VHH binders against DegV domain-containing protein DR_1986. Designs and how they scored, part 27

Target 1, 281 residues: DegV domain-containing protein DR_1986, of Deinococcus radiodurans (q9rsy3)
Amino acid sequence: MSIAIVTDSTSDLTPEHLAALGVTGVPLYVLFEGQLYQDGVQLSARQLVEGVRAGKAIPSTSQPSPAEFAQAYAQALEHADEVLSLHISGQLSGTVGSARLAAQEFGGRVTVVDTHTVTLGLGLQVLRAAELVRAGQSVPQIVQTLERVYPQADLRFTVDTLDFLRLNGRIGGASALLGGLLNIKPLLVVRGGRVDAGGRVRGQKKALADLAEHVRRYVSQHGGARVAFLATVGGEEDRAAVRAQLSDLHFQDMGDHEIGAVVTVHAGPGAVGVALEPLSA
Key: E = the ipSAE of ESMFold2; O = the ipSAE of OpenDDE; V2 = 0.75 times the mean of E and O plus 0.25 times the DockQ between their complexes.

## First folded at step 9 (VHH; framework vhh_7sr4_2)

Design X7 (from W3 with Y108W; at its last look DockQ between E and O 0.90; V2 from the best seeds 0.66)
Fold by OpenDDE, look of step 9:
Structure X7 (fold): chain B 281 residues (1-281), chain A 123 residues (1-123)
Amino acid sequence: as target 1 above (281 residues)
Amino acid sequence: EVKLVESGGGLVQPGGSLRLSCAASGFTFSRYAMGWYRQTPGKQRDLVADITSGGSTKYGDSVKGRFTISRDNTKNTVYLQMNSLKPEDTAVYYCARGSTYYDILTGWDFDYWGQGTQVTVSS
């Protein structure tokens, strides 16, 4: 039985990577300057950040329609027996809801998964799912594996300001970090499908050091790790700095990734983070 | 039309056994997870056991080691073997079809339910 994987653009996997994996990405939308743009297709993160820096109004985001998912599923099922559809946390987006509605039309052939994560947290799940499909695993087996991996996975990041998360209503538990002193940098985590506070430090240097130290601890605790390095536009240098601090550490390097436009709307420019998961579950 | 029909419930003494069956129709049974829930008046419906389309099982903590869920895809039937029954197992037991939605935190969702069968454990 053949399985096709579908995900959404918040996985922040590039079109080339998705294609290489045989995964279909359905783009979310950014409403910017009165126009609706498909994430990563019609609007890049860089374009978004440039606009925001130019003083344009902060954009909003929206999920794909059920019809768009239905179309993706229908196309996938032309050459696959089943579809596994992995999506951003339902607490962060209505995307999984749209997918669920669409899936109802396909008589059990489409399985929709709320992964309760975002960006390369989701991306890593997609990668693992793709590997498992290639290994001949069934949909139930795959989701069980993902379930085992999830509590061991970690997504941590820092932002220049909490304003974007606050304005877009995705700040979650990180609201506890509001009202801090000047030059305080929040350490954020995605837990239970929402953004939460992981701590705070004074200055960017310490924030980046904290991220690096977290990776070290994780690798030590798990006997290894898959590590993806993340940044929104403006955070590339900081991402490199985090990586540089880990030059002596051995792990499976999942590469440098740019956070896409939709997630950038919420995280803001200059964000940097890491997505981690164990080597095996 | 999706239909789930439970059977096998009844009165049993503590320590006794029952085997519930749920006959499913109106959908491709082999593609869906199935589950058993139970509910007492005034309380919420709780998961007893579920089984994926692939045969993986999950049990509520209170029934682990005593209950066994299984399925026969050739008969479109899911079973619940209940051994070592206790008075606290008394409830209406419902068969449910798992939706094709999986929450990584909570597991499979369920979208269709049977009418339920009464299980009473009493001396």
Scores: ipSAE 0.648, ipTM 0.930, lowest interface PAE 0.4, mean pLDDT 94
Fold by ESMFold2, look of step 9:
Structure X7 (fold): chain B 281 residues (1-281), chain A 123 residues (1-123)
Amino acid sequence: as target 1 above (281 residues)
Amino acid sequence: EVKLVESGGGLVQPGGSLRLSCAASGFTFSRYAMGWYRQTPGKQRDLVADITSGGSTKYGDSVKGRFTISRDNTKNTVYLQMNSLKPEDTAVYYCARGSTYYDILTGWDFDYWGQGTQVTVSS
């Protein structure tokens, strides 16, 4: 009857936002300078970027343990009948595997979903799931709705360099963009749960215009949209510039978001993007 | 011990019907998704249909409109009604239990399987 939602820190919804929704966020880890830090708890994205820019060691990331998920599930089931657990793509992280293993201990009361996305692509699914729980939908109804929405969802972004994605092994189909000429800006998407090429343009100004035009095309094609604007540390002015280009467009504004430390390890500082879903489910 | 026992397979003429049943035991049936898969020799198992714990259904494209999956939680049984059968439907049909894992693109992951029941549609 009653459903608790669990997600992971790569949703890039702040702990305060998750708390307001009654959603549990399980942090992933950043390995940096020989130490593990809980994403958004022990290390902020700003602290990570400052360390990377200062020429510190190359960071990496790791998933939560099955034991950490089991603890989160046990706690959620003290006040709910079921858990819906939504996670970063299994193509990008072992997080969903840890959650899946933990869920086996709970007699069918915990449903784990591989969302095939990340950051606010995942965050928008969490927000929609929370809305559907409040509307009284069952877990099977919610996951079926998310499955119906997913082919129309989009996550599009540009990065300052593909180096972070390449060095951390999450470049995916975007490897086709390697070796571009001076001042070529890659445009990236998440498709099939992996990073993929979305094109390239010359210069940051044109990359931001492409992001804004993508939103405009999406709204025209779908008759509306839910739109989140996102950036890693250093991309905030560019995020604002994308939003400013859309000031005359009607959409459901899902807000400005900072990409957290774990995702920043892979995207690098100065990244900017948009996450899109259809207005109605 | 999870156990799934299929029945109802057999030989049928094209255009005919069969009803498959799968009796389940060893778990809380009402909490799990259930499914039917089929396999022809030399090929991997294909999804025929699945049904959630709440009764929502999904079908493979080749059987939609001809096959109906249903469940009876009081009998711990899942059914597959197969109508308008074609020679292409000839296969071993397996009952499967859904895991607690849902892939947003492909649906339930399945963790326990029956021994299968042969369905043969002679041309």
Scores: ipSAE 0.504, ipTM 0.819, lowest interface PAE 1.6, mean pLDDT 90
ESMFold2 (binder alone), look of step 9: mean pLDDT 83; pTM 0.827

## First folded at step 10 (VHH; framework vhh_7sr4_2)

Design Y0 (from X4 with S56D; at its last look DockQ between E and O 0.90; V2 from the best seeds 0.71)
Fold by OpenDDE, look of step 10:
Structure Y0 (fold): chain B 281 residues (1-281), chain A 123 residues (1-123)
Amino acid sequence: as target 1 above (281 residues)
Amino acid sequence: EVKLVESGGGLVQPGGSLRLSCAASGFTFSRYAMGWYRQTPGKQRDLVADITYGGDTKYGDSVKGRFTISRDNTKNTVYLQMNSLKPEDTAVYYCARGSTYYDILTGYDFDSWGQGTQVTVSS
């Protein structure tokens, strides 16, 4: 049985990468200056950040409609026997809800998965799913593998300010980090499908060092890792700094990734992070 | 209309066995996960076992090694073989259809239920 994979734009995998994987990405939306933009298609993260920095109103995000997912599924099923649809945490977006509603029209041929993660946390799951499809695994088998991997996966990041998360209502447990002294940088983790507090440090340098150290510990604990390096617009140098601190460490390098517009709305500019998974489930 | 009809329940002595059946209709059976739940009065309904449409199985901790869930897609039926039954297994057992929604933390969501069948384990 042939499987088509569908995901959403918050995987932050590039269109080229998705195409190479044969994965369909359904874009979320950014509402910016009264106009609705498809994430990564009609609005780039850079454009968003430039607008925000120019003093424009804080943007918001919305999920694809069930109809859009239905269309994606219908198209996929023209060539595939079934669809595996992987999506951002339902606690962060209504996307999986839309997908779920759409899936009902297809008589069980579409499996919708709440991955309880975001950005390259989701992206890595998509990549693994694609690999497993290529390996001839069934949808149930793939889902089981993803389920096993999830508890071992880790998504950590730091932001310049918690304001974006707070304003957009995605701050979750990281609210515990609100307030405090000047030059305090939050260490954040996506856990259980929500943003949570991983700690706080003084200064960006120490925050980046902490991210690097986290990767080192993870690699040590798991005997290896898939490591993706992440940044929103403005965080590119910091991302490079984190990577540079790990030059002596051996891991499967999953590359540098730009966080897309939708996730940037919530994380803000200048965010940097890492997405980690074990090499094997 | 989705319909699930359980059968095979009854009274059995401790250490005994029962085989529950659930006849499904109104949907493409082979494309859905199926499950068994059980509930006692005043308590929540708990997962006993589920089986994916691919045949992968999961069991509640209390029934592992004693219960076996299986399915026959040609008959649109899911089964629960219950061996080494204990008094604590006494409950109403419900057949359920799993949706095609999967939560990576909690597993399959079940969206349809049978009327249930009583299983009583008593000396």
Scores: ipSAE 0.680, ipTM 0.917, lowest interface PAE 0.4, mean pLDDT 94
Fold by ESMFold2, look of step 10:
Structure Y0 (fold): chain B 281 residues (1-281), chain A 123 residues (1-123)
Amino acid sequence: as target 1 above (281 residues)
Amino acid sequence: EVKLVESGGGLVQPGGSLRLSCAASGFTFSRYAMGWYRQTPGKQRDLVADITYGGDTKYGDSVKGRFTISRDNTKNTVYLQMNSLKPEDTAVYYCARGSTYYDILTGYDFDSWGQGTQVTVSS
């Protein structure tokens, strides 16, 4: 049976990329200056950062409604027999809860997955799911593969400040990094579906080297990797610097990605990271 | 109105066999994962086996190689063949339906349960 994939905008795959895959993206919202904006549709990450730098307001985010997911599912089922719906960690957002409620109305044709990750951690799962659909895998086979891959997946990043994570209540175990010395850069991971401490180093240059060394170690340990490079607005040169340190390393290049507005509300401008999966499932 | 009705439980000597059946109604059986869990007093329900609607199976460590889960979508029935039974297998066995929700860390969320059937292995 034919399978449609639905995800949310925190996958940080662009609408154009999702369209090329035949994947539906349901936008989350940014609340900014008293208005709700659809992520990647009505507000770009650049517009958000410009507004925050201008001191206009402290933004926040909200999940899609169950009604919005039901609409997406009904539309997908016009041309597919089943839906596989992949979402940001339930530890970070109510998005998967909204999707779960909507799915109840579709007689078992919609499977909703809490991926326990975010941004290109989620994006890599979406890409793998799309590959498996094209290979003729069933929904149960696809979710079983994602379950097998997940313990070996990694999302690692550094932020300019922990303030955005702290103010928005998503700092998690990274609160252990508060109160560091001047010029100490936090290293963060997503673990158990939430943000956690990955260490800290002295200075931005060492933080970027740590990200690159993490990729190198991962490739050695797993015999290969699928690697995506990430940045929020303002981190693009640092993302390129991480990539440049890996020019001698062979891996499956999943590309450079801009982190979207919703995730930027929580990570802040100037963040840089990598998302990793095993080469084979 | 989801309904799951277990049968086939009973008293058996160690080394014996039992076959449990679970008749399902009130939903499109072929679209849902199904499972067998067991529970002894004072403990959480433990996974015995589950089976996806595509036929892939998973077993708890203590039963692997001795128990076999299967399903017949034409009869809306899931089975558990239990061989080489041990006193430690004594429990109430529950049939369960997997929900439409999948947690990548813990697997299917089971949202509907039968009343259970007692399996007693005497020593």
Scores: ipSAE 0.610, ipTM 0.850, lowest interface PAE 1.2, mean pLDDT 91
ESMFold2 (binder alone), look of step 10: mean pLDDT 82; pTM 0.819

Design Y1 (from Y0 with A33H; at its last look DockQ between E and O 0.89; V2 from the best seeds 0.75)
Fold by ESMFold2, look of step 10:
Structure Y1 (fold): chain B 281 residues (1-281), chain A 123 residues (1-123)
Amino acid sequence: as target 1 above (281 residues)
Amino acid sequence: EVKLVESGGGLVQPGGSLRLSCAASGFTFSRYHMGWYRQTPGKQRDLVADITYGGDTKYGDSVKGRFTISRDNTKNTVYLQMNSLKPEDTAVYYCARGSTYYDILTGYDFDSWGQGTQVTVSS
């Protein structure tokens, strides 16, 4: 049986990348200046950051509707026997709930997965799922593999300020980092599907070194890694600096990625991070 | 309406065997994971075994090597073969249908349950 993969725009794989994989991306929305914009379709992360820096209204986000997922599923099932639908953590967004509701209409042909992650944490799962579909795996085999990989997966990042996470209600366990001294940089992880504290360090240079050292330890402990490097608008130089510290390390390079508009609403400009998975399940 | 009807429970001596059956109706059986859970009064239901719609199986630690789950999609039936039964296997055994919603931390939920069948192991 043929399998179509559906994900959402918080995977931060570009529409061009998703199209190359044959994967459908359902966009979330940014609410900005009283208007809803489809993530990566009607509003880029650069346009969003320019608006925020220009002193325009504070943006927020919303999930796709069940109807939008039902439309995506119906279209996918015209050409595939079943759908595997992979989504941002239900602890961070109602997106997976919308997908779950829509899937009820399709007689067991749509499997919906709460991946308990976001951005390239989700993106790496989508990439692995696409590889497994091409290898002829069934949906149950694919989800079983993702379950085995997930405890070994990692998403680690730093933000310029916790304010965006706090204002939009996604700060999670990272609230323990509030009230730091000047030039103290928070280190954040995604744990149990929520943002959580990974520590704090003095200064951006040490935050970037922490990210690089985390990758190095991970590679040592797991005998390899798939590594994606992430930044919101304004963090690109810092992303390059993290990569440069790893120039003597061997890993499967999953590339540099720009974090999209929806995730940027919550992380803010100037964020930088890494997403990691083991080479094999 | 989803219906799950268990049968095959009863009283056995330690070391004995039973085969449980669960007849399913009201849904496309071949598209759903199925499972067996058991419950002692006052405790939560524990996974005994499950089987994906692709045929892959998983077992609780206490039953590995003694119990075998299987399914027959032509009869819309899931089975639990229980060998080498022990007094601690005494429980009500429930057939369950797996949701097509998967939580990567906790696995797939079960969204429909049978009424249960009693298994009692004593000599």
Scores: ipSAE 0.636, ipTM 0.855, lowest interface PAE 0.8, mean pLDDT 91
Fold by OpenDDE, look of step 10:
Structure Y1 (fold): chain B 281 residues (1-281), chain A 123 residues (1-123)
Amino acid sequence: as target 1 above (281 residues)
Amino acid sequence: EVKLVESGGGLVQPGGSLRLSCAASGFTFSRYHMGWYRQTPGKQRDLVADITYGGDTKYGDSVKGRFTISRDNTKNTVYLQMNSLKPEDTAVYYCARGSTYYDILTGYDFDSWGQGTQVTVSS
């Protein structure tokens, strides 16, 4: 029984990577300057950031329509027996809701998964799912594996300001970090499908150091790790700095990744983070 | 319309056996996970066993080794073989259809239920 994997653009996997995996990405939307743009297709994160920096109004995001998912599923099912559809946390986007509605039209052939994560947290799940498909696992087996891995997975990041999360209503538990002294950097975690507070430090240098130390601890605790390094536009140097601090550490390097436009709307420019998973479930 | 109809419940002595059946209609049975739940008055409904459309099974801790869930896709029926029944197994047993939605934190959701069948284990 063949399985096609569908995900959304918030996985922040590049079109090339998705193509290599045989995974279909359905783009979310950014409403910018009164126009709707498909995430990563019609609007890049860089374009978004440039616009925002130029003084344009902060954009908003929206999910794909059920019809768009239905189309993706229909196309997938032309050559696959069933579809596994992995999506951003339902607490962060209505995407999984749209997918669920669409899935109802396909008589149980489509399994929709709320992954309770975002960006390369989702991306890593997609990667693992693809591996498991190649290994001949069934959809139920795959989702069970993902479920088992999830508690061990970690998504941490820091932002220059919490304003973007706050303005877009995705701040979640990180609201506890609002206020305080100047030059305080929030340490954030995606936990239970929402953004939460992981702490705070003074200065970007310490924030990056903390992020690196977190990776070290994770690797130590799990005897290894898959590590993806993340940044929004403006955070590239900081991402490199985090990586550089880990040059002596052995882990499975999942590469440097740019966070896409949709997630950038919420995280803001200059964000840097890591997505971690254990090597084995 | 999704319909689930349980049968096979009744009164049995401790150590006895029952086989519950759930006849399903209104959907492509072979593509859905199925499960059995049980509930006593005033208590929560608990998972007894579930079976994926792929045939993988899971059991509640209290029934492991005693109960067996199975399915016959040609008959659109899911079964619960209950052996070595105990008084604490007394409950209304419900057949349920699993949704095609998977929550990474909570697993498959069950979105359709039968009316239930009473199982009473008593000497």
Scores: ipSAE 0.758, ipTM 0.923, lowest interface PAE 0.4, mean pLDDT 95
ESMFold2 (binder alone), look of step 10: mean pLDDT 80; pTM 0.802

Design Y2 (from Y0 with A33M; at its last look DockQ between E and O 0.83; V2 from the best seeds 0.76)
Fold by OpenDDE, look of step 10:
Parts: structure tokens; C-alpha cells; sequence
Structure Y2 (fold): chain B 281 residues (1-281), chain A 123 residues (1-123)
């Protein structure tokens, strides 16, 4: 049984990486200045940030239509026996709902997964799923593995401001961090499929140090880790700083990743984070 | 229309055996996970066993080694062989179809159910 993997653009895996994996990405949309743009296809994160910085209205995001997913599934099923479709948390986007509706048309050949994560949290699940497909695992086996890994996975990040999360209604438990003093940086975590508070520190330097320390603790606790480093536009230097603090630590380096336009709409510019998974399930 | 019809339930003595069958229709049987649940009045419905379309099986802890779930895709039927039955196995047993939606926190949800068949284990 051959399996095709489908995901959405919030995995923040590049088109090249997706192509190399044989994974199909369905783009979400950014509503910017009254126009809809496909995430990463018609609008880059940088373009978005430049627009926002230029004083343009804060954009919003929307999910792909069921028809778009149906098309992706239909195309996949021309060459595969079944589809595994992994998507951003249903608490953060209606994407999984759209996918579910589309999947109903395919008589059980499409399995839709709410991964309860986002960006490279989702990306790492996609990568692992692809590996498991190559290893000859079935869809049920794969999702079971992902389920087992999920509680051990971690997605942490800091933002310059909580305004973007607040304005877009994705702040979740991080609302507890609102109203802080000047120069307070929130430490955020994606937990249970939503953004939550992981703490707060004074100053960006400490925030980055905390991210690095978190990685160290994680590696120690798990005897290793897959580590992906993340940044929105404007956070590249900070991402490098986090990485630099970990130069003496051994882990599976999953690379530097740019967070795409859709996730940037919610996280804002200058965000930096890490996505962690254990080496083995 | 998805339809699941259980059969094979009844009264049996402790240590006895029963074989439940579930006839499925209205969907491509071979593409879906199937399962058996059981429920007693006033209690939650518990998973007894499930089987993937690939034949992988999972069992509740209380029935491991005694029950066997199997399927015949040519007959659109899932079976539950129950051996070494105990009084605590007394329940209404339900056949269920697994959803093609997977929640990473909660797993597969079963989206279709039969009417159930009564299994009573009593001396």
C-alpha cells in the first residue's frame, strides 16, 4: 500500500524540502490589503512584514477550501493507494476541518490528522511521517507513532510583542502574560494544540538564553533530540544566537527554518523559537 | 448508509466461548478500521479490541490473551472470538467503524456503531 502525504503551508517546510520528501503542501491564505494570497506562493513572510512595517493593516489568515484539499487528494490518489494528511492544530485554524470535509469524498482512503501543533512542530511530524512511510509503515501505524511522539515533542518561542497573537485571537493561554512591564519578553509554548504561557523574562538576551537552556534540558532528559531552529522575519540574528549558545551540545540538527507568512501573521516579526522531538519514538 | 449489525451474543457459562460477528455495509469495508466496544448500564463504553484495515490488532488489557479480533474483507465482516469468558465480561458489545480522522491527542474516533449484542456470562 503506497501512501501519499499531504500537509499545509503552516508546516513551514520549504517547497524544495516538500518536493524532496514527496509531500504535497496545500497553502493557507493571507488576507492582505483586501486580497487573498497563497501562503508562501503568492506572498512571502518578508513581503508581509515589510507591508506591516510600512503601516499597512494587520492581515488575517484563512484555511484552504475543502475543494482545494479534495483536488490535492485526488491528485495524490492517482499515484498512491491512500493519503495521510497532517495539519495544523484545529484550535489554531479551520484547516483540519476543511480537510476532513474533503476526505469524506474518498471512501476512507484519506486519513486526516490534527497534529495539535504548528510550524516546525508540524514540520517535524511531517518529516517523521515521511520516514515511516519509507520504512513501509501503514497509516494506522504511522499515526500511532506520531501520537506516541507528540507528548515528548516541544515547541517553544518568544515574540517581540503579544499584539499579533492577541489581535488575531490565537493568544490562548499566553493571555496571562499580557500587561507586563516594559522589556518583558514572553516565553511561549504550543501545548495541547494552542499557544500557552511558558513564562516571562526581562530582556531579549535572557529570552534567548532560556530557549537555549530549554534545549539543553530537553536533550539531557531525552538523551538526544531533533532540534529545529525557527524565526520569523527579523528574528534571524536571534535564531543564530540561540544556535550559537548550543555549539557544545550534541543533537540532531534539523536546520534553520523561516516561519512562513501565515504563522507570521500571528507570531509577528522578530519571533524566534525551537521545535524539539525525541530521536526515537 | 453505513450499517453495522452485530450477532452471536447470548448466555454462556464462565469459561465458555462466544463468537461475535458484525456485518458491515454502506462503505468500503477494507478501507476502515473496525472495533468492538462493550458497555454495561451506567458505565462508560470501553474498547475491547480494534483491527486496522492492514490487520494490526489492539486489545483492552482485561481481554488480552482471551479475545481475538479478526476481519474478513470479502464478507465485510469483523469478528470477536471470546474465549475463557468471565462474569465481568457481561455487557452489550458494539461493533464500530473507525474514523478516518485522527486526533493526535485522542487518537482514532469511531464514527459508526451497531445496535449492540448482549453477552451474559453467568453460572
Amino acid sequence: as target 1 above (281 residues)
Amino acid sequence: EVKLVESGGGLVQPGGSLRLSCAASGFTFSRYMMGWYRQTPGKQRDLVADITYGGDTKYGDSVKGRFTISRDNTKNTVYLQMNSLKPEDTAVYYCARGSTYYDILTGYDFDSWGQGTQVTVSS
Scores: ipSAE 0.828, ipTM 0.936, lowest interface PAE 0.4, mean pLDDT 95
Fold by ESMFold2, look of step 10:
Structure Y2 (fold): chain B 281 residues (1-281), chain A 123 residues (1-123)
Amino acid sequence: as target 1 above (281 residues)
Amino acid sequence: EVKLVESGGGLVQPGGSLRLSCAASGFTFSRYMMGWYRQTPGKQRDLVADITYGGDTKYGDSVKGRFTISRDNTKNTVYLQMNSLKPEDTAVYYCARGSTYYDILTGYDFDSWGQGTQVTVSS
């Protein structure tokens, strides 16, 4: 009946936060200038951005191997009866495929979830799953709860350029925003597990105001929210500006988060976003 | 290897009842979601009912209130009790095993299927 939770490094919960929850994080990889680096172990987001500014190449990423997941599962099952494994959208990464393949070795004791989201969209699901484990829910009950929450969850952000998403093949429906005029800021969402267009505005100030207004509308429509604020390296002051516009609003504050190196490869430096879910499951 | 064997099908009058059984082997039954699907020739398989290994059930709209899915983990068997049968319930009924892969939009994926058992409700 005891359940261990496994996730991947794209949840963008720090190793310290995951350890406090008793959750295992499996790192993805960054390929940069011919070298592989484990996300958050061998390369931080700040080191990645500094390296990109010094060089000309666009980095890429790769998923953990099935063997790495099998190792994580075997270790978790030394102390738990079953594993709940929550991962970045299969539409964005092969990570869930690697986890799914590894899970076949464990006789039904490992349940792998395609969460159809990324970064703190995934991180909020991990946090809720951990809460539900502590409340004594079974794996089927937990995944049913996450399924009920997901349609009301939201992940919205803006990026400085679509180039990182395009060159690494994760642009999705946001390709509709290509060819914009100078100073047009794309507004992006994760919809159906892929990046999609959320609109566009002229200038960074209006983009940040749109993010803040979206949170305000969400709280009004749902009677509350759990809200996480996100930025890649270079977006920290803009993240603070979004938060400052919401100082009069009541919500459950899930904190400020730095987007890790793997997600930064795809979003680029200077990205800012919010992850939202309802207060109650 | 995973093996699912349906039984209990047959010819029934409208308003009658049947009980389908699915004997499972080759895997740890108590760890897997199980389901019943049905198919008319030329159509896609439709959900009839499923049941998680924790006992939670879900039913297709057309059978809700008339059919009951259950499982016995000590016998490695899933059942479908079908009451108040109608001619439109005529189909091949398949037992299926859910994989341990969960898509948050579409639910459990099903990765193994029985050969099916014919249920015919005379009109």
Scores: ipSAE 0.652, ipTM 0.859, lowest interface PAE 1.0, mean pLDDT 91
ESMFold2 (binder alone), look of step 10: mean pLDDT 80; pTM 0.810

